# VHH binders against q93235, part 33

Target 1, 248 residues: q93235
Amino acid sequence: IFMKTLDPKVPRFYGKGTIIGVNPGVGYQPWLKERPDSTLIKYNLRDQKSYKAYLEQMKTYLTKYDSNATETRECGAGDSNDDLEKNPDALPCRFDLSVFDKGCSEKSDFGYKSGKPCVIISLNRLIGWRPTDYQENSVPEEVKDRYKAGSIAINCRGATNVDQEHIGKVTYMPSNGIDGRYYPYVFTKGYQQPIAMVKFDTIPRNKLVIVECRAYALNIEHDISSRLGMVYFEVMVEDKPVEEKKEL
Below, E stands for the ipSAE of ESMFold2; O stands for the ipSAE of OpenDDE; V2 stands for 0.75 times the mean of E and O plus 0.25 times the DockQ between their complexes.

## First folded at step 11 (VHH; framework vhh_5c3l_4)

Design q2 (at its last look DockQ between E and O 0.14; V2 from the best seeds 0.00; counts 0 for: placed apart)
Fold by ESMFold2, look of step 11:
Structure q2 (fold): chain B 248 residues (1-248), chain A 124 residues (1-124)
Amino acid sequence: as target 1 above (248 residues)
Amino acid sequence: QVQLQESGGGLVQPGGSLRLSCAASGFTFSDYAMSWVRQAPGKGLEVVSYISGSGGSTTYADSVKGRFTISRDNAKNTLYLQMNSLKPEDTAVYYCARGYSEDEFGETTYLDSRGPGTQVTVSS
């Protein structure tokens, strides 16, 4: 009976939901390791030190996409990782960060200095998993205007009625979400996990906003009670005189 | 560097049995869940079975439940798959795979490494 109490690991661990089976978990960045039980992104626009840790986390996370020309290939229309299961010599598709250069790159402090913070949305890696398309008449209403066959759409909304009133304009990068060409993950050396970013263009100052983001593909289940297929985080962008808030 | 090496595959008649072994090195074996994964000709990967780091929790694909048994010996850094009542549809390359892991960003990977595989062929 003590074998279960000795197991140091369970496939659901830290900062986001992880699921067993064929349903990937959804995660976000920046997530700060020093506060592993917290999903709060809080900073003061007037105090650059208040968001420096978020910038460093984003920068460090993205270093995995520094290009290595011998371990990846460029993928265009019609290219995908589908061949990786059957061809051990195939190179995985390179994920190009340039799609984020319009407001969600290091040059713009990932939107933090302008009060339009960017958040990375990613899926946990499940061996062999790939998105399954919705039929045209079954695309969920929340993503119908941005959905593209072969992709995983992302939608973020306020978690409560009050948050829905406050979340404001959200920009999705890429608009269609995560391109399915980067799937499946199948042990390939040099694999580059695809990601999307969401930018909160008009989030209010000095108010806590609880955000729920969901990933959409036919084979991603959503369950509110277990938070399957979704991730929650809170955003608070302050705009206050510095010495009044630096002890928070 | 993670090293996984399977053995014990071969040709067997329907209804027969085989026991696969996987020698592991280059990591703390008992800290990781492990899996057997198979790939039939022309098919994608199928996760056959999973076992927790301690060995206390196991799961099986419906297609093998009741016929296959996963086990591990953490003192010998070895993973096993006992396969009984084999069917022609069990014909595949079987891979030993390191299971659930979590990186420094809190992101998880289910099956982050595998060995070269061992062939199992079930036919008359």
Scores: ipSAE 0.576, ipTM 0.763, lowest interface PAE 1.3, mean pLDDT 84
Fold by OpenDDE, look of step 11:
Structure q2 (fold): chain B 248 residues (1-248), chain A 124 residues (1-124)
Amino acid sequence: as target 1 above (248 residues)
Amino acid sequence: QVQLQESGGGLVQPGGSLRLSCAASGFTFSDYAMSWVRQAPGKGLEVVSYISGSGGSTTYADSVKGRFTISRDNAKNTLYLQMNSLKPEDTAVYYCARGYSEDEFGETTYLDSRGPGTQVTVSS
């Protein structure tokens, strides 16, 4: 006898302490599968070969938005994926990648060539989860200037005091963070996961910077010990002469 | 309606083997990654293994690697877990679950449904 289950688009259960978390994890790209244990983004500005893998990873990641575009619909500012839970025939909103055209697109090598690398920030997919807005007076100070209701604000800082001194100017694309119109996540072939990009505009050369990026919504908890609602990665932009391997 | 039903649990001695099955209905089975999860007494739910929709990708918890094998028959809408070299610490209720996966980019989709579970007891 099969247990009666609810609509397949609605999660059956959530809970703290279970494998079904109520708090989304934060992810980043580029993450190289050939280096699964490495959270370091390191390359030399003078060596295109050194950042090629990162570019390819970014390209590959973004290709998924093109691959299922025919299974999406155009969504304006007032649209959302809310209908996906109510209407099985509804198409998910198409994600607009043009928001990254100012320095974080393929055309600009995602900023790597210019020494202003871009990193994709995403949330793990929780079925039925959507961001809850802060009240106007309850918006955390660190994102208050960029926060927009209906979005998930992103803020990146140095993990330590030294890192904070080195991280330099950071640009967020879009400024408001991840657009919430693309939530909730529902299982459909055309679903496009919303993302934001962080651009490191003035990151120093030849220094390792540990970066902490946090996602901000009322229902996103932050815990350093469990790394809830945040992600860590390291960035090192080298500027060193490339030793020409004398082709013997 | 999504339906998941586990079977094949029971009592087994340490070193023994069991094969769990999960019958699925109410959705396109091949479109979903499937997982086996377990809950031991006093512990939370633990992902044991998951398999992609096509069956081309599998993942195991470290605790069961080399001993357990997840598989699926999409034509039969059935998920399997072959458990060999069972240990007392494998004692738990085992659930068939839908919706857990890690994609090629390291992004995770969490579970959304599970069956009522089947008891597995490993004891001498």
Scores: ipSAE 0.328, ipTM 0.726, lowest interface PAE 0.9, mean pLDDT 88
ESMFold2 (binder alone), look of step 11: mean pLDDT 80; pTM 0.810

Design q3 (at its last look DockQ between E and O 0.54; V2 from the best seeds 0.52)
Fold by ESMFold2, look of step 11:
Structure q3 (fold): chain B 248 residues (1-248), chain A 124 residues (1-124)
Amino acid sequence: as target 1 above (248 residues)
Amino acid sequence: QVQLQESGGGLVQPGGSLRLSCAASGFTFSDYAMSWVRQAPGKGLEVVSYISGSGGSTTYADSVKGRFTISRDNAKNTLYLQMNSLKPEDTAVYYCARDYSEDEFGETTYLDSRGPGTQVTVSS
């Protein structure tokens, strides 16, 4: 697997006296390992079998959020995972999937059956990394109306001008993106990585749309050449007749 | 499945030397970059050194540059840290860590596994 070859990146933290140096990459689901070089999400609304693998991938990915009362704790406003780095007995915050119940849960087939597919957006796991807030007057325009201090905002757009015309309405869950209370990621049992989902509410039928999603925090830099701070995937929701079986 | 076990820690006087070892099993060792990470009492984690899977590329934190040498023996599945000119501020638990991995979902983790650690104490 050429993904396991020498990585030239130097590990770094942003900060004093500690070096783990990768600008966080952005990942997405569903990504099918059977087609590892493909970032295409393509299915036919009239053929349930055409999206079954995406549903199974989403379900399998989300099993890590099953609750364990002895390995996680409930976290509200003002709570965080900050003590995990210093206290071996601290419990990580439990990530609650209920924020996705309005159209991006298993009972709605993650939006695939209705032609409003949901995509999970996550950050690569950097032990010890946590988001830094923008100052109020420095929030990027793309996320200014949804940004909340303590969050990592997500924005998705069409990769080209034509894709931007086609991408349609996008719903972000949660609206402010990934909640920073679940950071830092640390070396502990029961840790639950925070995620967000993006729902494509009005994506056109039978058209390929190239999507670029970016994550926004003061300490996330964007680099198109290396794809840092962003992720690309393609979505094609077909709505066409299924071929009938032919007689012998 | 992934198993990492550090050894070679102990008590040493300032200016002394120690050689840490890390035995690896449960994965193809040569496919993975490795790091040494330390945690001083009451402090967060510090990455002190990194080595690529082949051993051809190394980096060091400024605090240890010139005093520590990371190496690996891929035939023995073993990572090493030679620590010379030790100072009291080097006192910490030292962990070997697998630096980079990709899971079945294509998601990347840096420092995704570590051993239980070995104590290094530098004191007169």
Scores: ipSAE 0.423, ipTM 0.714, lowest interface PAE 1.9, mean pLDDT 83
Fold by OpenDDE, look of step 11:
Parts: structure tokens; sequence; C-alpha cells
Structure q3 (fold): chain B 248 residues (1-248), chain A 124 residues (1-124)
């Protein structure tokens, strides 16, 4: 789900002669439709049933990459979706989901079973929008070690000081964030939205952690009051005995 | 299924006028803002005009301000673009596009749907 911090109904001019929406909203998965107002990811490590819905949501979300794969092309490191704007016959780059194989794949239950839950971070799709690179000397300190030109860096932290103390080690997949080669968005059936995953490696048990994830590109504005360029969600990994329903 | 169909394009001399229409179906037209976008040969897509669902708000690219007028008739599920004082640089395929939508995952797509387009050629 995207946290709509800006009115998407009001387009803004970006660059000469270009109309785009607002700055990209940041979204996350899993978001459960049955709990549309909840931004809480809560489950019990000892209860598989408690995180099943999250797994299913993640699976369902990632299935979209398989469904239109035939309408994509393989793209190497030097390839991009730039040609999509100029060539209507060009195929969009296929997103490589293998980047999540180290603990954030379906095989690993997206880390939920092991108590290291993975969260998908995405940006809303704006036509013509591309991440603008920071200059080397202007990269924000919090992402400087992981930033790569051509990518949108992601950084997640505790929303409060207490949350920051609890959030623990966070792994980003890929480390550089969202790969920018999949931009810009174009009107094509095969377009695959690039994503990144955040893995909470050492999140405490039985504590609620409010997480703030920010996306970093030169043209992504951050504002805490409006939550521009960022998304908030809560994570609670419980480790409690599962009350055996006495089969009456 | 969302369907958009543009019409009204053609060949016109510089300084001439065209009126484009877009017939919309498959969704509640009035609930969506609409845009006209265009693609010139060898160039990317450019949003030229925007209109809110109610029609109360409009926005134009600088390149077309004062020359183009976007409007809509929600009763007819039709979007319009009045193009006056056309210039050669206005030559492009013009598309009507639905402004934005939210998918089943809560993700927003701006300009998620468009028609096949109509060719506008401005030439002496």
Amino acid sequence: as target 1 above (248 residues)
Amino acid sequence: QVQLQESGGGLVQPGGSLRLSCAASGFTFSDYAMSWVRQAPGKGLEVVSYISGSGGSTTYADSVKGRFTISRDNAKNTLYLQMNSLKPEDTAVYYCARDYSEDEFGETTYLDSRGPGTQVTVSS
C-alpha cells in the first residue's frame, strides 16, 4: 500500500513542458486487504497461521512478475527502460526477483518463519518520472555507504528513538535499493515495477516497532509532517505459546 | 474493461485548429481525472493537459498554455482537447489517458490507461 501523502489528483509540472503527479509515494507490502486501515505487520513465530496471510499476500504480489514475463526482455546491467519512451515496440526490462533469494524469497517464507520478516518497498508509478542521481558529495549520510547512481536508495529506521533502539539490523535487497534501470514507467502491458526488500534481521520479539522507510533520490523530497518520500508501518514479531484450542 | 478511443486528429496548417475527442467506457468516467498526452516522433510521452474528474480544475503544459483547452462532458463520457494556433512542434500522436488508478495492492499508477491515439500533423 502506498501512503498517499500528497494529493494525486493534482498534477505538477516537472521540468519544462512536463506534467507529472507529485513526488513518488512510497509503499510497502505485505498489506492485507482484510485490514485496510492497518499498517501493522504482526505475527507469532510459533503460529504459522498467524503469518500465513502475509505470505500469501507476498506471493500474490510477486506473481504479477510472472504473469507478464512474456512481454518483457532480459536486461543486463547496461540496459534500461529508456527505449520504451522512444520505441513503442520495445519491451520493458524483466525484473530480476532472484535478488531476493538471500532470505526474502518464497522459499524462505520471506523471513517470517525465521523471525526475520521481509517487507517490499515500492514507489508509485509516475509516467516519465525517473530517479535523479545525487552528486557524489551530496549523497545523504544515511545511505552513503549503499548508494549507487542509477538507483533509489532505501533506508529504514525506527520512527522514534525507542523504535530506533529496537529495530536492530536491517538488510536491504539489493543493497543499493530500487534499481533505476526499470524507469521510466510507460504504457505497456509488460511493465514491471521495480521493488526492493527490507529484511529485519534482529528485530526484537514481543515488541512493537514503528518503522520509517525513506526513498532516496535527488528528486525525492522528504517531509516528515506530510510523510512525503517515506512510508510508515509497524512490525511486531511475537514469540508466544500458541494456546491449544481444547477440542471440545 | 477500461476503454479509451481518441478521434479528431488530422492534417492541419500552422495556425490552424483541431478538436480532439476521447470516448471513455468501462469505468465511472466522472470519478477519474483525465489527461491528454502526446508523443512526437523520436520523443517521449508528454502530458499536455489535465482535467479533474469534475472538470473544475485544469492544468496545461507550458508549451500549450493559451492555445489548448481541455474539457469534458461527464454525461457523455467524453474528453475533449481544443487545439488552437497549432504549431509544427505540436505534431504527435495524441492520447487520452486516465489520470490515475489504484490497483489491488494499493499501489497507484498515474496515467494507467490510454487509447490507441490519434495522429495530429501540423505542416505547411
Scores: ipSAE 0.593, ipTM 0.851, lowest interface PAE 0.6, mean pLDDT 90
ESMFold2 (binder alone), look of step 11: mean pLDDT 83; pTM 0.839

Design q4 (at its last look DockQ between E and O 0.55; V2 from the best seeds 0.00; counts 0 for: unsure alone 64.9 < 65)
Fold by OpenDDE, look of step 11:
Structure q4 (fold): chain B 248 residues (1-248), chain A 124 residues (1-124)
Amino acid sequence: as target 1 above (248 residues)
Amino acid sequence: QVQLQESGGGLVQPGGSLRLSCAASGFTFSDYAMSWVRQAPGKGLEVVSYISGSGGSTTYADSVKGRFTISRDNAKNTLYLQMNSLKPEDTAVYYCARGYSEDEFGEQTWLDSRGPGTQVTVSS
């Protein structure tokens, strides 16, 4: 989900020289439709029923990559979606979901069962927008160790000092963030939105953690007040006994 | 299914005018901002104008400000682009596009659908 405050009737952001903003919104999954106003991911490790909806949402979300796979092409490290703007017959690059196999795949219940939940991070789709690389000496310190030119680095931290103390170890998949080869967004049926996943490896039990995730590219501005280039959500992994419903 | 169909393109001399129309169907027209985008030969897609769902707000690219006017008739599910003082650099295929949407996952797209386009050629 992206910021709900955005009016679907009017574009919120506009960029210099264009009518489209240069700052993409950041979204996350899982977002449950049955809880549209909630940005909280909360479940009990001991209760599979409590995280089933999140699993289903993740599965459903990722199914979109299979549904249009026939309208894509395989892209190696040197390939990109650049040709899509010039060649209407060009096929978009197929997104590689295998990058999430280490703990954030369906096979691993996206980490929820093990208490290491994975969250999908995405950017909203702006026509023609692509990440601009930092110069080597201008990479923000918080992503410097993971940053790769051609990618959008992701960094998640606790929103407050207390949250930062609680958030624990975070793993990014892939480590470099969102692969930029899948940009720019174009009007094609086969376009696959690139994503990254964040895995909370050591998030505490029975504590609410407010998470701030930021996307990093030279042309992504961060503003806390407007939440540009960032997204907030809450994670609470409970570890509590499940009250056995006495089957009357 | 979202359907958009542009019309009104053609050949015009510099300084001339054209009015493009876009017929929309398959969605609640008034719930979406709409856009005109264009693609010149050898160039990428450029958004030239936005209009809000209600039509109360409009935005233009700097390159077309003062010359182009976007409007809509929600009762007719039609988007318009009045192009005045046309220049050779305005030569492009013009597309109407659904300018802003939210999908079933809550993800937003600034532009997610467009028509087949209409050719606008400005030449002496």
Scores: ipSAE 0.307, ipTM 0.688, lowest interface PAE 1.0, mean pLDDT 88
Fold by ESMFold2, look of step 11:
Structure q4 (fold): chain B 248 residues (1-248), chain A 124 residues (1-124)
Amino acid sequence: as target 1 above (248 residues)
Amino acid sequence: QVQLQESGGGLVQPGGSLRLSCAASGFTFSDYAMSWVRQAPGKGLEVVSYISGSGGSTTYADSVKGRFTISRDNAKNTLYLQMNSLKPEDTAVYYCARGYSEDEFGEQTWLDSRGPGTQVTVSS
């Protein structure tokens, strides 16, 4: 096991001891714990066995959003987790998976069966961190048409020029990205981490595509050398005949 | 099963001192950085100090620098906060908190656990 046993970096303090500006890490699912050194999502459309592990990983990850009515609350317009810091009896907002029902839910095998695989994008949990809005004139071009104040927009692109030509159409769920109402994370039983999904609608068959996804808020820095604010994974959707096992 | 239990709070006059302790169990204490956080009435959480798993690196909020000292005893699974030259603005509930962790999905959490807290009141 390749565990980093070094002490973690000490967070930088800003202001009156409040942690501001610590950059959240970006993660993705499915990441298979059985292959922890790999960021590859590879399967054959003609072989359900080849993608079953990804479906199981997605399902297992999403079990944290199962109903727990006594530990969470419904949140509508104007609601947020801001009350958690000031009200000890407040319940965290329940994250509703129904936003993924159009092609990125269990009923559609998260898009894997149709060759349009869905990938979960999430941010690590930093107590006290919340997204800061871009000003109108500072919204990055790649998310400008989908950006909503209060949210963390997601954009995925091919990592190289070749990958950019191959990645095809990408659908973002929700279109605005990760909803900021679920921030900040606080010490609350029942907390439900917000997520978004990205569906690769027209990814080519039998080609490896290296994907770079970035999270966008004014206080999420992007640095290619340290991979701040971004995550990389590879997608290979094959469409090949299944070869039979040779018998001895 | 992480268990953190703070002690040592109380009422103290301005300029006084207190020493907070936090007993830890249910995890390998020396593998984790630790922190003291506080919450004044009606305010959000403030991280006042942080110490690496080995104890070799410490940081402090500007509001407590020079007055507070964080330390740990990994043999006793105990975190400490020595608070000197206390001021009324230091009045808060003080929580012992565990630093970084990583779950089975590879997702990281900073300050992923805390105890029930101990009240520190600084008044004349």
Scores: ipSAE 0.436, ipTM 0.722, lowest interface PAE 2.0, mean pLDDT 84
ESMFold2 (binder alone), look of step 11: mean pLDDT 80; pTM 0.811

Design q5 (at its last look DockQ between E and O 0.59; V2 from the best seeds 0.00; counts 0 for: pae E 2.1 > 2)
Fold by ESMFold2, look of step 11:
Structure q5 (fold): chain B 248 residues (1-248), chain A 124 residues (1-124)
Amino acid sequence: as target 1 above (248 residues)
Amino acid sequence: QVQLQESGGGLVQPGGSLRLSCAASGFTFSDYAMSWVRQAPGKGLEVVSYISGSGGSTTYADSVKGRFTISRDNAKNTLYLQMNSLKPEDTAVYYCARDYSEDEFGETTWLDSRGPGTQVTVSS
């Protein structure tokens, strides 16, 4: 969960020639509002009830992407939402969830039933903000092999040395991250926020792993003390017999 | 359901004044900072002015400092913009906007909702 450090009563400066926005926050799902202070994703592979709430949260979150031909348009290579800032009648690009069909969809319980849980990574909405590309030779090492101009790359690592030893293989969907064609956000009916998912393919059983995921674009600043440009959550995938968790 | 309704726009000559109002409903008005946002012909959105939920803090774009005054009446759920010494470059659609919110998924939006806007035209 992104810890809110922003006081809504603090004045903002939006100078002439500046499009609204500072630094987008990074969020994740599933985050359970019933446990708002917790960023823990913990479940037992052998107990479907232990991850049911996470599945329902993911399903509910994704309902905003149900197709609506009258409120969105198809966008291909080279298309973007650039016209939305100047034309309130323009339709936003439709976001297609099919990229997640390889293990991060409802049919696979978003990876939870196989012990390869998927987590949605998203950027909070800032009116007028759009990603700025890295120069080809300045792409950060941790995303260099997956980076594509026009996108916001995602990288997840263990938060400490111990967590890094345990996090295992991570699959990024799409591999180049969040698609920038869906920016900027403006007051547009039908706007579909772009997202990415990360799948933890080899996360160990019965061990707590603290995960740090960062979003990468030239105009996304990273600051560990305020957690700018990043999000933290914990994952614990148990593999225990169900009867051993009962009290007499 | 959040509802914002602007009024008070119109045609005015350079040097004139207008007072915009925004009626708010469907949320606890005093809990939210509010902004006036404008869109001039052929341009993107510009935040013109901001006011905190309590009304104790205000800011203005450089282009309007000293000419515009934002205010709010939390008892009446109403946001105001007093616009003096109007210039042709102030011609725009003006939107009343809720400056910041958090949704049920913990995701935040800056300028998360607005009204339909009111046209301000400054011309001879």
Scores: ipSAE 0.419, ipTM 0.711, lowest interface PAE 2.1, mean pLDDT 84
Fold by OpenDDE, look of step 11:
Structure q5 (fold): chain B 248 residues (1-248), chain A 124 residues (1-124)
Amino acid sequence: as target 1 above (248 residues)
Amino acid sequence: QVQLQESGGGLVQPGGSLRLSCAASGFTFSDYAMSWVRQAPGKGLEVVSYISGSGGSTTYADSVKGRFTISRDNAKNTLYLQMNSLKPEDTAVYYCARDYSEDEFGETTWLDSRGPGTQVTVSS
């Protein structure tokens, strides 16, 4: 889900003579449709049923990459979707989901079972938009160690000081964030939206943690009041005994 | 299925005028803002004009301000672009596009649908 704090119906100028909607919104998964107003990811480590819906949502979300894979091409490090704007016959790059194999794949239950939940971070799709690189000396300090030109760095923090104390170690997959190779978005059926995952490695048990994730590119604005360029969600990993329903 | 079909393009001399139309179907037209986008040879897609669902709000790229007028008739499910004082640099394929949509995952796509386009050529 994307935080729709900005009115998407109001176009903004991006660059000279260009109209776009708003700056790319940041979204996250899993978002459960049955709880549309909830940004809380809450489950009990001892209760598989409690996190099943999240797993299913993650699986369902990632299935979209398989569904249109035949309409994509393999792209190496030097390849990009740049040609999509100029060549209508060009195929979009296939997104490599293997980047999430270290603890954020389906095989690992996306970290939920182990108490290290993974969250998908994405940007909304805006036609023609692509990340602009920071200059080396202008990279924000919070992402400087992980930033790579051509990518959108992601950084997640506790929303408050207390949350920051609780959030613990966070792993980003890939470390550089969202691979910009898959931009820009174009009108093609095979387009695969690039994503990154954030893994909460040491999130405390039985505590609510408000998480703020920001996306970093030169052309991504951050504003707390409007939540521009960022997304908020809450994570609570419980570790409680599961009350055995006495089968009467 | 969302369908958009542009018409009204053609060859015109500099300083001339064209009126583009876009017929929309497969969705509630009035619920969506609409845009005109264009793609010139060798260039990327450019959004040139935007109009809100109700038609009460319009926006133009700097390059077309004062020359182009976007409008819509929701009763006819039709989007229009009046292009006056056309310049050679306006030469492009013009597309009408639905402004945005939200998918089943809550993700938003801006300009998620467009027609096949209509060619506008401005040449002496």
Scores: ipSAE 0.549, ipTM 0.839, lowest interface PAE 0.6, mean pLDDT 89
ESMFold2 (binder alone), look of step 11: mean pLDDT 82; pTM 0.836

Design q6 (at its last look DockQ between E and O 0.33; V2 from the best seeds 0.43)
Fold by OpenDDE, look of step 11:
Structure q6 (fold): chain B 248 residues (1-248), chain A 124 residues (1-124)
Amino acid sequence: as target 1 above (248 residues)
Amino acid sequence: QVQLQESGGGLVQPGGSLRLSCAASGFTFSDYAMSWVRQAPGKGLEVVSYISGSGGSTTYADSVKGRFTISRDNAKNTLYLQMNSLKPEDTAVYYCARGYSEDEFGEYTWLDSRGPGTQVTVSS
């Protein structure tokens, strides 16, 4: 989900100098349509039913990569979607979902069952937009250890000091963030939006943690007041006995 | 097929006015926010104005606030941009664009279609 204005037909995100600006919005999954106003990911480890909807949403979201796979091409490390702007017949690069196999795949229930939930981070689609690389000496400290040119680094932290104390270890998949080879965005049927996943490895039980995730590229501005270049959501992993509904 | 066609561009002196129009077809016009975007020589694409599907909400880039007015007639599938107090820095190719769409996952495409553009030149 991306942050919305009151008018559902007007995007909330905008940058400096222009109405939309150069900053992509940051979104996350799972977002449940049945709770459109909720940014809370809450489930009980002891209750599979409690996180089933999240799993289904994640599955459904990732299914879109299979649905248009025939309209994509395999891309190696040296390939990119640059050709899409020049050649209307060019096929977009197929996104590799295998990067999530270490704990954030469907096979692992996206970490929910194990109490290490994974969250998808994405950027909204701006036509022609692509990340600009930091110079080596200008990489923000918080992502310096994971940053790779050609990628959009992601960093998630607690929104408050208390949240930061609770958020625990976070794993990013891939470590470098969103692979930039899938940019620029071009409106084509086969375009596959690149994503990254964040795995909360040691998130506490029975505590609400407000998470702030930021996307990092030279051309992504961060503004807390406008929430540019970042997204907020809450995570609560409960570990409580499931009250057996006494079938009266 | 989504089609957008701009008109109304031209040469104007500083301080002058132009009114751009955009004819839209191939989609439900009222369901989409629309934008005017421009590209100046040597610069990237800039979104200058936004209007919601219903027309109830409008926003502007800081550079054009107070000078430009975006409007739409959904019955005519037409988008407008009234440009007043034009400046040389407003010189660009102006495009009407389908502003954004929301997909089933709550994700947005901010701009997915634009017309061929109309040249606006502000020069003394």
Scores: ipSAE 0.329, ipTM 0.721, lowest interface PAE 0.9, mean pLDDT 88
Fold by ESMFold2, look of step 11:
Structure q6 (fold): chain B 248 residues (1-248), chain A 124 residues (1-124)
Amino acid sequence: as target 1 above (248 residues)
Amino acid sequence: QVQLQESGGGLVQPGGSLRLSCAASGFTFSDYAMSWVRQAPGKGLEVVSYISGSGGSTTYADSVKGRFTISRDNAKNTLYLQMNSLKPEDTAVYYCARGYSEDEFGEYTWLDSRGPGTQVTVSS
């Protein structure tokens, strides 16, 4: 169920009075604030000005990860946010953007200048929620090759048969999806929301592609009619001559 | 700038009653659903109760149904929790929490803010 489509003033309780079974919503960036009713990502490869707003949105969104070590801690192998509920003064794990350096960083214009645009996939924050692992024999086929216990896998496909023919190769960063070590959110000061990015490596020029991305954990329900566990957006990468302004 | 301040906690014997209050400021109180959340020693957070912005809809954790009553006074920007028939298991820090916010990127947080909490201790 969508938090945005439910009365946000009346939560649902599932067993023992906790919010178990509430699905986090799935979101994406770049979503342009100045066009809030549009999910279209459209730009012309030959016109750097046509994708500048998307780059600015990506950079602004990612500034939350510029935090220094005073409000976060570095987390290595085996570290996680699992004890934040029991120690409210503990520092949350720092989210490191370097995982995106292979084509989805500012240095590469997040893939836009090469016609391989990157899109951030994120989950909305639900108090106390954490991903539940699939058992090995129950991992959905579309993410089986990339799934890792403790992660939230991401898969993107064309929304229609035509879109599926056109979407081409998609690279997932990290390959496993959103790292579960950053859960749960529990009011923690300095909390850094984990994210993943998807890069569309071979998206065609001058064609609209409707994309559906889904998040995968055992406790993320998918429902097409209410769009639980998924997000839709459209991509159109143009390659057209730039119109010149006439002067007398 | 959300400010939430709980009061009314204390030490009480099993079977007793307490009434918690939460003073809210820094936002339009009636626009937001509110919640009481508790944390027992060494345990995670438990959402105890939730009330709609108007006060017309309430929900309760199974562990407190029939014993606790959430209410609000929108004219005074105050949230309440009446706790009756208290048990040792109700011993916890109780937090007043705001139910929902949406940021400039269209992402939301549920429950997004809490006060410093008030201690409730139920013991002989």
Scores: ipSAE 0.586, ipTM 0.772, lowest interface PAE 1.1, mean pLDDT 85
ESMFold2 (binder alone), look of step 11: mean pLDDT 80; pTM 0.814

